# VHH binders against Type II restriction enzyme HgiCI (hgiCIR): the designs that were tried, part 9

Target 1, 345 residues: Type II restriction enzyme HgiCI (hgiCIR), of Herpetosiphon aurantiacus (Herpetosiphon giganteus) (p25258)
Amino acid sequence: MNYQRSFEDLEFNAIKWWPQELSATVAEASVLPILISSQDLFISILKLSGTHPEQIFDVINAAQISANLFLKHLVVLADYGGEMIKRLGKEFQEIFPRMDSTLEYYMNYTFKGEQYTYIFKKLPIKGLDNSKLAIDGKAIIEIKPLSDLYRDMIMILLYGSTTEQFNLAGLEKCEIGTILGKNEIIYTYITQKYLYVSRITNGANTNSLGQIAQTYVCDILSKYLPNDYSVTRNGKILLSDLNSQDSTKTSFDILVEFADKKVGIEVSFQVTTNSTIERKAGQARDRQNRMHAHYYWIAYVIDGAGNFERSGAVRAICRYSDCTVAYSESEIAVLAAFIQEKFNA

## First folded at step 1 (VHH)

Design d11 (framework vhh_rezetamig_d1)
Fold by ESMFold2-Fast, scan of step 1:
Structure d11 (fold): chain B 345 residues (1-345), chain A 124 residues (1-124)
Amino acid sequence: as target 1 above (345 residues)
Amino acid sequence: QLQLQESGPGLVKPSETLSLTCTVSGGSISSSDYYWGWIRQPPGKGLEWIGHIDYSGSTYYNPSLENRVTISVDTSKNQFSLKLSSVTAADTAVYYCARDEYYDSSGEYDFDYRGQGTLVTVSS
């Protein structure tokens, strides 16, 4: 069997987004993966919602996106973080006026050059925060229906910049309602904001995504490999320096060992575009040469929509590896077969 | 070896333009591998990304600031600069210049190097 993959082979077998079985663990570590994987759906909803100010609610229901996930897109794009949401809740009655007859709170806003009034159905409420809206941690994967609370919040985040209250409530960035139905403008606006919003939404636990990616590969390898094969995360081996007589400890994301045989494995799962894959590509030839000098092998597990946007880097890794697979269980099983063939030869 | 150092006035009057320069030593801003940018931290608040510029001069700005922000590069001096117009008290912050990569979903902030920060107070 030939374990040498082309870029096209790898992309064809790629999953591009985190496995569903990891969705809760990934969401607890970072909100970014679920936002990026749902971005195209979010954009499509905005493109189809240009007829009336509240048309978007019908489109959300038809598209079957959870209301909390849709709201999280708006919160992130408007930079309307948890402290702003808490302040909105506490100062709501000071920000928004009330109807004389019903005492309901309302906002006047603009859509396609015309002025409209939205009457809040649930706001204000006590304890308004990210947790109440299910827009952080594991809660983001919960499928919340479009409730009156979500409708109220969505209206504020879509049209808030057009209200007379925009300064008082910090709604200057709540402008997506002004571009609904404007297809080219929407695509450019959303994609441009999302390229950089990941830095603003970055949480304390985002480093754990790399650990999650590596653990998943280790678990599947352990399932397919003989029990007497050693599978170690962040494994270190002593390799001769090509430039000197000194040996240097070299670390691999995963190290598989049996007797005197070793395979070093690098893992990369990136849903967003970054330079990490290009660094791995730049080191690939040297790492392969050093491993081969000891009669060892090097393999890569490469996936994620962001990594496949770096085709030159992925092609270099495919060229300078003994085996490169994508991230599905069936692909990691191919890696396990590669390891067994090399260790039994 | 790579060092970044902010410089500019520590006090700016409301409605004026805040102007800061970052001097890079131990590395070239003409490298195609990196972006060079600005982040700030208002007193008692989290970090806010302002924008960055690449080796070709292409700029990317925080949408909330993009109508007031200009980032430019001077490759002959190995420097890049920030101009923020029409400042208010809300622009009072510690400003950092940084070398930047696109944030990846397995990392924290991808700023490998940043300056020590410079406090800019907007006050009359």
Scores: ipSAE 0.000, ipTM 0.163, lowest interface PAE 16.4, mean pLDDT 82

Design d12 (framework vhh_rezetamig_d1)
Fold by ESMFold2-Fast, scan of step 1:
Structure d12 (fold): chain B 345 residues (1-345), chain A 122 residues (1-122)
Amino acid sequence: as target 1 above (345 residues)
Amino acid sequence: QLQLQESGPGLVKPSETLSLTCTVSGGSISSDDYYWGWIRQPPGKGLEWIGHIYYSGDTYYNPSLENRVTISVDTSKNQFSLKLSSVTAADTAVYYCARLDYEDWSGYYDYRGQGTLVTVSS
């Protein structure tokens, strides 16, 4: 069994996006991973939808994106949260006027300097909330077709800021429709908005994603390792400093122990590009040298589309580790085989 | 609400050691989720990362400064500190203490103090 990986070998064995069995758990903890993985498709839909205000519905159908996922992108970008959606539903009759002939609700909005009217097909409905729209928690991974309810909601989120009701129920935030078809600015606008949202929103949920990533590795290891091996999350071990006779307490995402033998494991799964992997890379050589001084080993579980954009960092980790694997059951099984080989040597 | 506050002398003599303390309120530095660090902005220049520390005491320093920098943490006081030795006029800057998310470090500190101006002059 080959326990060493080159950068190219590791990337070839990578999944890049969260495992399907974790999709619901990840979505419950944070909506950002599924939004980031579908961001390019979402941006392409906006770029192709500049000819007429309702052209976007044809593009959504052609693009094979689920309507609830598309709606979630708009909700996040507009900062139109669950309480706003509930308020919109409750106050709908007070916000929007009715047609004289049909008594259907409508909105007058502006697109590329011209006035249009949209007649709502389903709104208002009783109990409008994230759950009914399948944009909360685990429901976001469900594939919903473009229904009249989704069309109504999408129109509000695209054009709400251009309506005569723009100052009611947070509609002033609903302005994505103003950039449809403006290819030169869409990418920058959307990616900068998501970066801003992720920096604020992730502060509340970041530890949950790290815990999910580590738990998955521990669960898979438990299938392949003997039950008398100790597997500890956030394990700490006393290691000698290379430049002194003193010892420093060092933490590992996962620590596997049996008798006097130890393997420290670092885990990183990043779908967005960030500097966390550069930190791990910068400390990799020192950590490996300190572990080896005690006849211990160091391993890494590295995956995520964002991490592979940091090729220099990943190469350093591959170079200064005893075993580096990607984030799949088959790759973690290789890690388990590595650990058993070292502990039984 | 999380708040970070720098404290220390506004004037340091050349060749001496600059010492700054950051006091954290509205949150604990004894957290597995965050690093705590220092960044500075010299007059007319961009931001420069100095280093950061995990509550365990593990430190990471800017290579250009690593021989002069020591960052330490005192979890009992909910504080962390910076010592920069052998200062010169080039070390004159506004110094910020900041929090860095463990999983979301794209060179961006999600919270920072108001900053404290440190002037190095005789």
Scores: ipSAE 0.000, ipTM 0.129, lowest interface PAE 18.7, mean pLDDT 82

Design d13 (framework vhh_ozoralizumab_d1)
Fold by ESMFold2-Fast, scan of step 1:
Structure d13 (fold): chain B 345 residues (1-345), chain A 127 residues (1-127)
Amino acid sequence: as target 1 above (345 residues)
Amino acid sequence: EVQLVESGGGLVQPGGSLRLSCAASGFTFSSYAMYWVRQAPGKGLEWVSEISGSGGSTKYPDSVKGRFTISRDNAKNTLYLQMNSLRPEDTAVYYCAKDSGYDEYYDFWSGEYFDYRGQGTLVTVSS
């Protein structure tokens, strides 16, 4: 099969604007101004909440912050997106144990070197999602009081990584509870994460949208690829440097693996023109040569009206890739077919 | 080992000019977009400027547009920020920052926003 694409082929098959099914997730990326304006208050709450693991609820109640806005800060910092929240809801009974006496669900977690138990008051519930938690773009401005559902969610996001279940449903990302009351480090860690967030607010960076774009591609690839193929976001691979005996870790937006075979995938969806596609284009030849030296392949998913305004960059990517597709489900299915053909050859 | 070393900061009078430099090492400089970001006393971090790996594209927020110019010398692995018509509100620690490239995930616990930043250089605009 011929997987070589021209610029004209990609542009013809492009969607150019975000898919409707991603509208809620994209709206979350654009609620950054309210997060930035409440950042100092959020930091103050964390700084004051270091005495015991549930002290934060008393501090939230005393502060002039809505529970849903506070939860949104935790979701952003933990990178715990809407699909992870839905997965948590669906897998809750498999993740968390029950008390023998009460049949209530609980988690054992660590705070300042001591083990604690939290008994869930409302979870599990049916249909857990961003809208139910009022943390989507439309509902984020609503003032929600601290409820049992919010308490349950906040405890998971603060301490999930310290539980025995940390490797399930993305809980390894839920670590903000480990820095509560550590005033000397808390400001630096949060402001570093929010520097990234504030850059997006200034219209100069679409990296959070890039993460959304990558997740969508992963989900569709997982749908079309055999279950025994590994699909990893931000996958790292050890590659030899050209004209060097040294090996370096190289990261790909998506890494697909089966046995000793690998395909590295780069994803770019840009509605407005920016430098991201130029960087990918400038490195495309080197990355392809390094992958080929190990008998691996490189592919790209390129879309967005802004990227197609950079015809030179897109043409370079098409030239120095083994497969390049646009962003629709049918285009990503072509990428899945490419991967299967290469892994079975 | 990625290293970014900023220099060129100092005390300048309002209306003056200053040129910042950032010496980069430990990565292929021309492959990454570079940024200048600043932190004013008692305030959060603010993006100041962006330049593509080739130097062909630059971006600025309205607060510095027309006054600040970002540039790079890929042969010398050096990033520059030319600051003209300086104002007291430009007083801040200025940091050189490297993009992750290829939309890499930022690890919150590592503290490496934009992949990495240097120690910073202080700019004080006052009489």
Scores: ipSAE 0.000, ipTM 0.179, lowest interface PAE 16.2, mean pLDDT 80

Design d14 (framework vhh_7z1x_3)
Fold by ESMFold2-Fast, scan of step 1:
Structure d14 (fold): chain B 345 residues (1-345), chain A 126 residues (1-126)
Amino acid sequence: as target 1 above (345 residues)
Amino acid sequence: QVQLVETGGGLVQPGGSLRLSCTASGFTFSSYAMNWVRQAPGKGLEWLSGISGSGGSTSYADSVKGRFTISRDNAKNTLYLQMNSLQPDDTAVYFCAKDLGEYYDSSGYDEPFDYWGQGTQVTVSS
């Protein structure tokens, strides 16, 4: 019956960390801002690296980009995911041949119609994965130098498709080496395969952490709400001003509607502390008053270890909301019960 | 045909002040929250400040709180950012960004704004 939460109640019921089923999606999404911000630098490196197959290493060093960030751009472009990297590591000895004298592994590849040989300096290694390469969401911000391991990985991602082994471990996707130095082609290829600067300029970004957080809440609400309730992501409401005939438009992360009744829901999940929750807190009172003036309600789904470090903001949200829950399925079920009680259906 | 045009960037000495402007067209300016976001060289995007459509609510990132002030003139379709006590680490491209509705997006870089300006360069040095 009672849907009001104190900060203490909310924190007690919080999960603090992303649900396991979202872990891979969240890890990938958390690198998107840094990839977008470094895309022009990455493109410039490719444009300047067309004279010979290993020239790119000199350009990377001159450009002052971290080797792990550069590698992340390549794995995104190649669609060379974490499972492919693990398979590459596990099957490396079956994929690539060895020199008779040194027993070093090598790769025969082509660049501009000529055949070259690259001798691996560190690969193979045990436990090769995104974490070991520092290209997962947790480590992408670390500044890694251009080591022999990164050189080996970069060579595979640039030229793997031109090897005799191209049909093994997804190497057919590793073709960016064929367009090095070809300025017009590089931009077109990246636009087709990767995150665009134009996407951030237009504000469009389909894989953000906020969208992941919202989608999970929508999916869980759909299990608990009646089929005839409308659940809309990024929903918009037209609200009339009681002192004038002017209407204003307001949007919510999630909007639940049935007949003439509406609940607007804001979602925030932050594992590391930042000021995003302060923004929701700063406008919480005004948003609740506006909704109440139209006989609508406002609710929040708030979780993440970082958000609970902002106790003042979370307390303000709890104070200026009709229902605030944490992120677990049982907490979202409480939100669903609140909505049904208010809608009386 | 939404258009956002930033002006007012430039070179300024540490401790100095600068005011950025963003002129908007192609939508009802007063009906939408507006934001300032910056990108330092080789760094990710950082949300700095938001203001509601009416101007009644404002919020700031910890890094700029007390130094920067967001404001808007709805009659002129213009958003402002007054930047005081500038430091070398404030060097960045500054973008204005249109929110999806009347209240500013609280997601902090992980949710899209529907339109951004082209950006204006601010350099704080010697």
Scores: ipSAE 0.012, ipTM 0.437, lowest interface PAE 8.7, mean pLDDT 81

Design d15 (framework vhh_3k1k_2)
Fold by ESMFold2-Fast, scan of step 1:
Structure d15 (fold): chain B 345 residues (1-345), chain A 126 residues (1-126)
Amino acid sequence: as target 1 above (345 residues)
Amino acid sequence: QVQLVESGGALVQPGGSLRLSCAASGFTFSSYAMRWYRQAPGKEREWVAGISGSGGSTSYEDSVKGRFTISRDDARNTVYLQMNSLKPEDTAVYYCAADSEYYGEDWYSESEYDYWGQGTQVTVSS
């Protein structure tokens, strides 16, 4: 049987987003599943909000989306993290001017080539952070109404880059308002931006996501492999260094063993793009050669929309692996079949 | 001769404080993200805190947020973990790790890091 995969084969068989069985577990570690499930609604709101700069508030109310969930989409797309939000709060009085009569703070901004003024209704407030805005991983499921605080925050995230203060407190990142009503570009812009969001810490536990990904693969492998096959997470084996007579302990995300036979498995599921897959790609040739020197095999489980944006890395992994599959029960079953064929050869 | 050397681990009473240090050598420290992990007896290794390269963005595991602070001194090639309000649940061997990767929704197992230290034991007990 042919266990080799091209990039195109992997992408065709990929789920790109976490499996349904893991949705609740992943949501405890990350806000991304909640954002992805509401992304179409969010996109629709942006497409319908092109007539005037505050029209978006009417559309949000009509769409019945939580204000905090909508705000979280903007924060993620702008890469406007918790530290920037805290800085905005601390420096607010230094950033934005005040009306002489009312002492209200305001911003002058641009929408579709025209100049507008927005008067803040609630900001500034003390201790502005993700928790107060209910956009951290624990509070994102709460249904918050479109209050004056949320209106203020949404206006900043949509139009901050077009203000005179654009170079302060990261406001240059706040540019989503420039694409409102531009239906031709909205989908591509938003989906591409989501793939490159890598600096969100609220509800994201990097070690937990890796453990979830590996545990799922182990569970499926144990279901399809004979009982006498050993399946170990973070397994280490002693491999010869091809450039010396020395041997070093080499770690694999998953190690499958039976008698003197071994398969080392690397797992990567990335819904956003990062350099982890490029590191695995850079190591792939050496690791395969070292495994083969001991008559062992190397396999990869590669999935996630972000990883498939790194086509060169994925192609290198396919080239320097004995088996590469995507992340679903049916794909992991193919990996199990590969292991059984090699161990019974 | 790339190496990470942790220090500062000790026995402390609940509510106490400790500052852990990780001295790095043999690589361009300022271009690497630095992270702290811990492993409690009988448990898997877990991520604790991270700090980006010279830009200084930080992140923390939920159970330590507000109690622990990660910082770095690029002139001294050292990363620190200031641990306040220590609890018995914080008892673990603490490890320093270095890599060029980004934070956020991206996960990293211990096998994916460029460099690891040997660890320093923290015990919180009466």
Scores: ipSAE 0.000, ipTM 0.144, lowest interface PAE 15.9, mean pLDDT 80

Design d16 (framework vhh_7sr4_2)
Fold by ESMFold2-Fast, scan of step 1:
Structure d16 (fold): chain B 345 residues (1-345), chain A 125 residues (1-125)
Amino acid sequence: as target 1 above (345 residues)
Amino acid sequence: EVKLVESGGGLVQPGGSLRLSCAASGFTFSSYAMGWYRQTPGKQRDLVADITSGGSTKYGDSVKGRFTISRDNTKNTVYLQMNSLKPEDTAVYYCAADTYYEGSDYWDESEYDYWGQGTQVTVSS
C-alpha cells in the first residue's frame, strides 16, 4: 500500500481535537485544549445573547454546553483566578447588599444603557472555590447542568464591572456582558484575550501535552505491533552526519526497533497555531536522508487544528517522510502496518 | 539529578551591563546545546541566545549586537554577557540544555531537555 499522504489526505483523516478517551488526562494537564475546542460554541452563544441580560441562560441550554465549561470561559477572560473566587466567597456579604424584606443578596448592573437588578438565588455559599464550581483539573470535563449557583456566578462574571461594587474582589474585569450581541467585536475581543491566556498557560504545559500525545501513539502501536518489536519514547539513535562522516546522537519522539531495523517517529498534536511544526518541517528532509543512509525509515503523526493552519509545514513533512498519518486509532494502525511491511521486507 | 543553576541577575540601570552564568551538573555538558530564554509576566518564553556543542551561536533579533553567549566546557558553564541593557530586557532569564537534535537553526521550549529555575534581571532607573 502507498503510505505517502498529501496534505489534503492527511487533513481529511484528521480528528483536529484531542480524542475523547484522552479528555480527562488532557484536562488534568491543561485546561487550554478544551477551551480552544469549545471556543467557537462559546462565541456563538455570546453572539446570540444580546436581547436581554438573562437571555444567555436560554442560549446556553439550547447550545448544550456544560455550565461549568461556559463559566470557565468567563473566568479566564475576566482574569478571575481561584484566589479571587475564594475572596468573592469570603467577602460576599460585604460586597453585595441585601433586600430589607427578604434578606436576599442582589446586584444592580447595567446592560445596553439600562439598569437592572439581579437577585442571587444560591450565593453566598461556604467554601466557594474552583472545585465547588467544577472548573479545574479533571472536573472541567464533567457535564454540569445550569444551576442557580452557575447562574449567580455567570451574572457576576458578565456584569460585575457595571455594578456599584465593581472595584471590589476583581469585579472591574467582569465586562463580557457589555459586548453580548455585538457580533462585529466579539470575535476579536475573545480571540485577543485567549492569546494572552494561551501564553500564560501553554508555555509551562507544552511538554506535558507532548508526553500525552506520545504515550497515546505508543499504546496504540503496542496494540497493533508484534510483542517482539520495541517501542521506546524519546528514543536515541546514532546517525552519520552527511557533512563530515562523524556520527551524532539524535532523538525521536518514538523509536520502533526490531533486530537491526528502525523507524523513527515524530509526533505533533497542536490545537493552536505555533512554531513547533515549522521546526519539524525544516528538519524533515535532512532527518529522512540520514535515516535512509542507514536503511532506516522516518514517520510522522501529525494532527491538531492548529497544525493544519500551517499548510506549508505539513506539506513539507508529507514530502520528506516515509509515512505520515493523523492521530486516530485507525490512522496509527496504518502506521503500524507501514512498520511491519518495512521490517518484513 | 540534572541541575542547571543560574546566577548573576540583579538590578541595573539602563545602559548598564550584567553577566549571567549557568552552572550545569549531572550530565555530559560538552555534548549539549545550551540556550538562554527570558520570560516577562503574561508572555511565553522567548529565545535570547543559543550555542551548539560545536560553538555555533544564534540570537533573538531584539538582543543581537548587545548580548553574547559563550560556554566553558572545562567548567560546565554557559554565560550570557548583556551590554547596553534596556528597560524592555527586564525578565526572568532561564538556562536550558538540549542534547540530541541535529541540523536545526530553530529552538523552542519543547525542544530543550533540561531547564534551570531562572534568575531575575531588572533594568530600571
Scores: ipSAE 0.000, ipTM 0.149, lowest interface PAE 17.2, mean pLDDT 81

Design e01 (framework vhh_ozoralizumab_d1)
Fold by ESMFold2-Fast, scan of step 1:
Structure e01 (fold): chain B 345 residues (1-345), chain A 122 residues (1-122)
Amino acid sequence: as target 1 above (345 residues)
Amino acid sequence: EVQLVESGGGLVQPGGSLRLSCAASGFTFSDYWMYWVRQAPGKGLEWVSEISGSGGSTKYPDSVKGRFTISRDNAKNTLYLQMNSLRPEDTAVYYCARDYSLWESGYHFDYRGQGTLVTVSS
């Protein structure tokens, strides 16, 4: 087993996206990981859908993306939240006109300078909300087929801003249809928009992505380590400052202990780039030095597509750690082997 | 166990000031970046400010920059938000939150408190 990891070693062994066994738990905590992991597929669908206004339905079917996941991408990009969807449902008959003969509702919209009419197949329905559309919580991982309800919703979110009713029920935000087939614009627009999703929330009594990441590592470590080794989440170690007379309790995402021996573990799994990995990198040398002063060790579990975009930070962590592994069972098993070797030496 | 308890919210007139406090327990406070986030009635969660473990680095969105100041007292395990020149749009429940973000700074955290209500009205 090789405990030394370069940036290249970690990236090679990385999974970059959340493990399938965590997909439901992750989706319940945050919709962003599944959106980011499916973003390239979503972008490709938009790039290929520029020929006619309903071509996107054929492309969705060919791409084998679930209709609810595709709809969630549109909802997020349009900033068309659950309250707007409820309003759309409540006010539908006031927003859209209906045919005299069939009583079907319709919208007149524009695509590439030409006027079109879309006749709704399923809308209006009572109690339209995120739950009925399977676009919240665990439901987002369900594979929903492209039904008439999803077709209706997708048409509104693509072309609502080009309708005669654009100033009603937030339809002015529904403009993604205007960029279909515009390859140069699509990638930058979509990737930048996802970085600013302000509706993301962690509730009180939290099940955060960080806690999910830590729990998975603890479970795998407990599987591979002897039962008399303690594995504790949010563990604390009393460490002296190298240049002071004081000792302070220092927390680690995971603490592994046996007798007087300790390994502190930091965990980071990030699918998008942000400053948290830079912070861990900036602290890595000092934390390692403090641990070594007590004959303890420091390790890191680093993964996620976003973290590997921060090569300088990851390299610093690899340099100032006793063991750094990626986020898979086989990599965490390497970490377990490292711990056993240190505790038995 | 990790606990965050906010206080200092209340009713204030436009142009007024309030200071929010957050009492942290169950973890080594100085090791963590801390955040203030808020949620206005009927709206999503909005990032208000962030501060590094040492207090040496702070960030603000343009909506509050120059009006709000985040600070911390690591000896007392307490986070503060000084809010000046308050506006009706600042009306929200304000939450203290602890880092371990897997997203953009100020948007994600692993723990938050139960919140304190700030109402700006004449």
Scores: ipSAE 0.000, ipTM 0.095, lowest interface PAE 22.5, mean pLDDT 82

Design e02 (framework vhh_8emy_2)
Fold by ESMFold2-Fast, scan of step 1:
Structure e02 (fold): chain B 345 residues (1-345), chain A 121 residues (1-121)
Amino acid sequence: as target 1 above (345 residues)
Amino acid sequence: QVQLQESGGGLVQPGSSLRLSCAASGFTFSSYEMHWVRQAPGKGPEWVSSISYSGGSTNYATSVKGRFSISRDNPSKTLYLQMNSLRPEDSAVYYCAKEGYFDWLSEYDYRGQGTQVTVSS
């Protein structure tokens, strides 16, 4: 019955991470959400892997993280991009020595002041790239087991900088092995590095995360609302400014219309902390006042772990909205009930 | 094609004032809400202020409210940010943005332009 939420009510009903049914579509648009949602697990693996150089493989298996997702975290943390991976593949035979009695290549590396040898089990391979490693686009959601190829790549990303070949093919960047088990350093180092994850190219998809979030809400609303209600993405309505007799179009992420009645809906799903929610919060009172002046209503769909880190902004939105819900089918159904109540009053 | 060109930044002492300008082209400026967003090194983008199409409504981030004033001149297609009582924490690259341009993390990227403001003694 009550459509207005407290911050605590909203957070309690939140999912905080993208719905599973959207995982492929989200991954095609950006690798950021899956990296951030798995970051704590990744950090825990590094913290538990400090006693010997290959302990990390046991910890990865125990943690049940996919090998490709774990590798993507290392690639991002080391800033070892796709062009470097291609170069590593092309130059592999010139970079690393090989055993006299086998075709196996090896690297001599250092861990906690001691020297070790790792024998590559699968590398080199032809055409090594992000696609073969399933670390870009939709492939990132695939659950790849910890194969010999992934073991080889992980060892390079951890210890490449400690090899005699460190100045070749960007190996000087591969030093994550030096922080394994250093709990006091790991969290701060990784979280600071992930502030630069926004620099990752978020794919070539024409659908942004915002468009994905809006489409999901529209699809659920259309499921629960009468067919004669108009549901429009990026909908525009004529609203007057304060002290203006003219009206111009004001955009809403979603606009629901029936006859002369309108509800404007703003959607925000942010897994990382950013200021987008603060913009919506700063505008909330003014937008509600302008909508009410025309006998219209304003609603918000707010979710994502990052948005709930901005408690002041979310509280402002809850205060200056007619309905605020979180991002699940049951929450969006509450929004649909709100709309029907207002349109039938 | 929307084009926005910021100017007016510089190095100033704490307590000083600066006026930023943004020249707009490629769209009907008078029909859109406009925004100022800033980004300091190593920090995420921070929304600063917005102004309605006519200039009748203005909104500000809590951190700048009472110190900054947003305004626009629709005939000249120019957006302004008057920054008073500047503090070291105001140091950032300032970007202007058209409505909708920074709704999502993946859609905010005006790193190729902006105007640098540095507040230091």
Scores: ipSAE 0.005, ipTM 0.492, lowest interface PAE 9.6, mean pLDDT 83

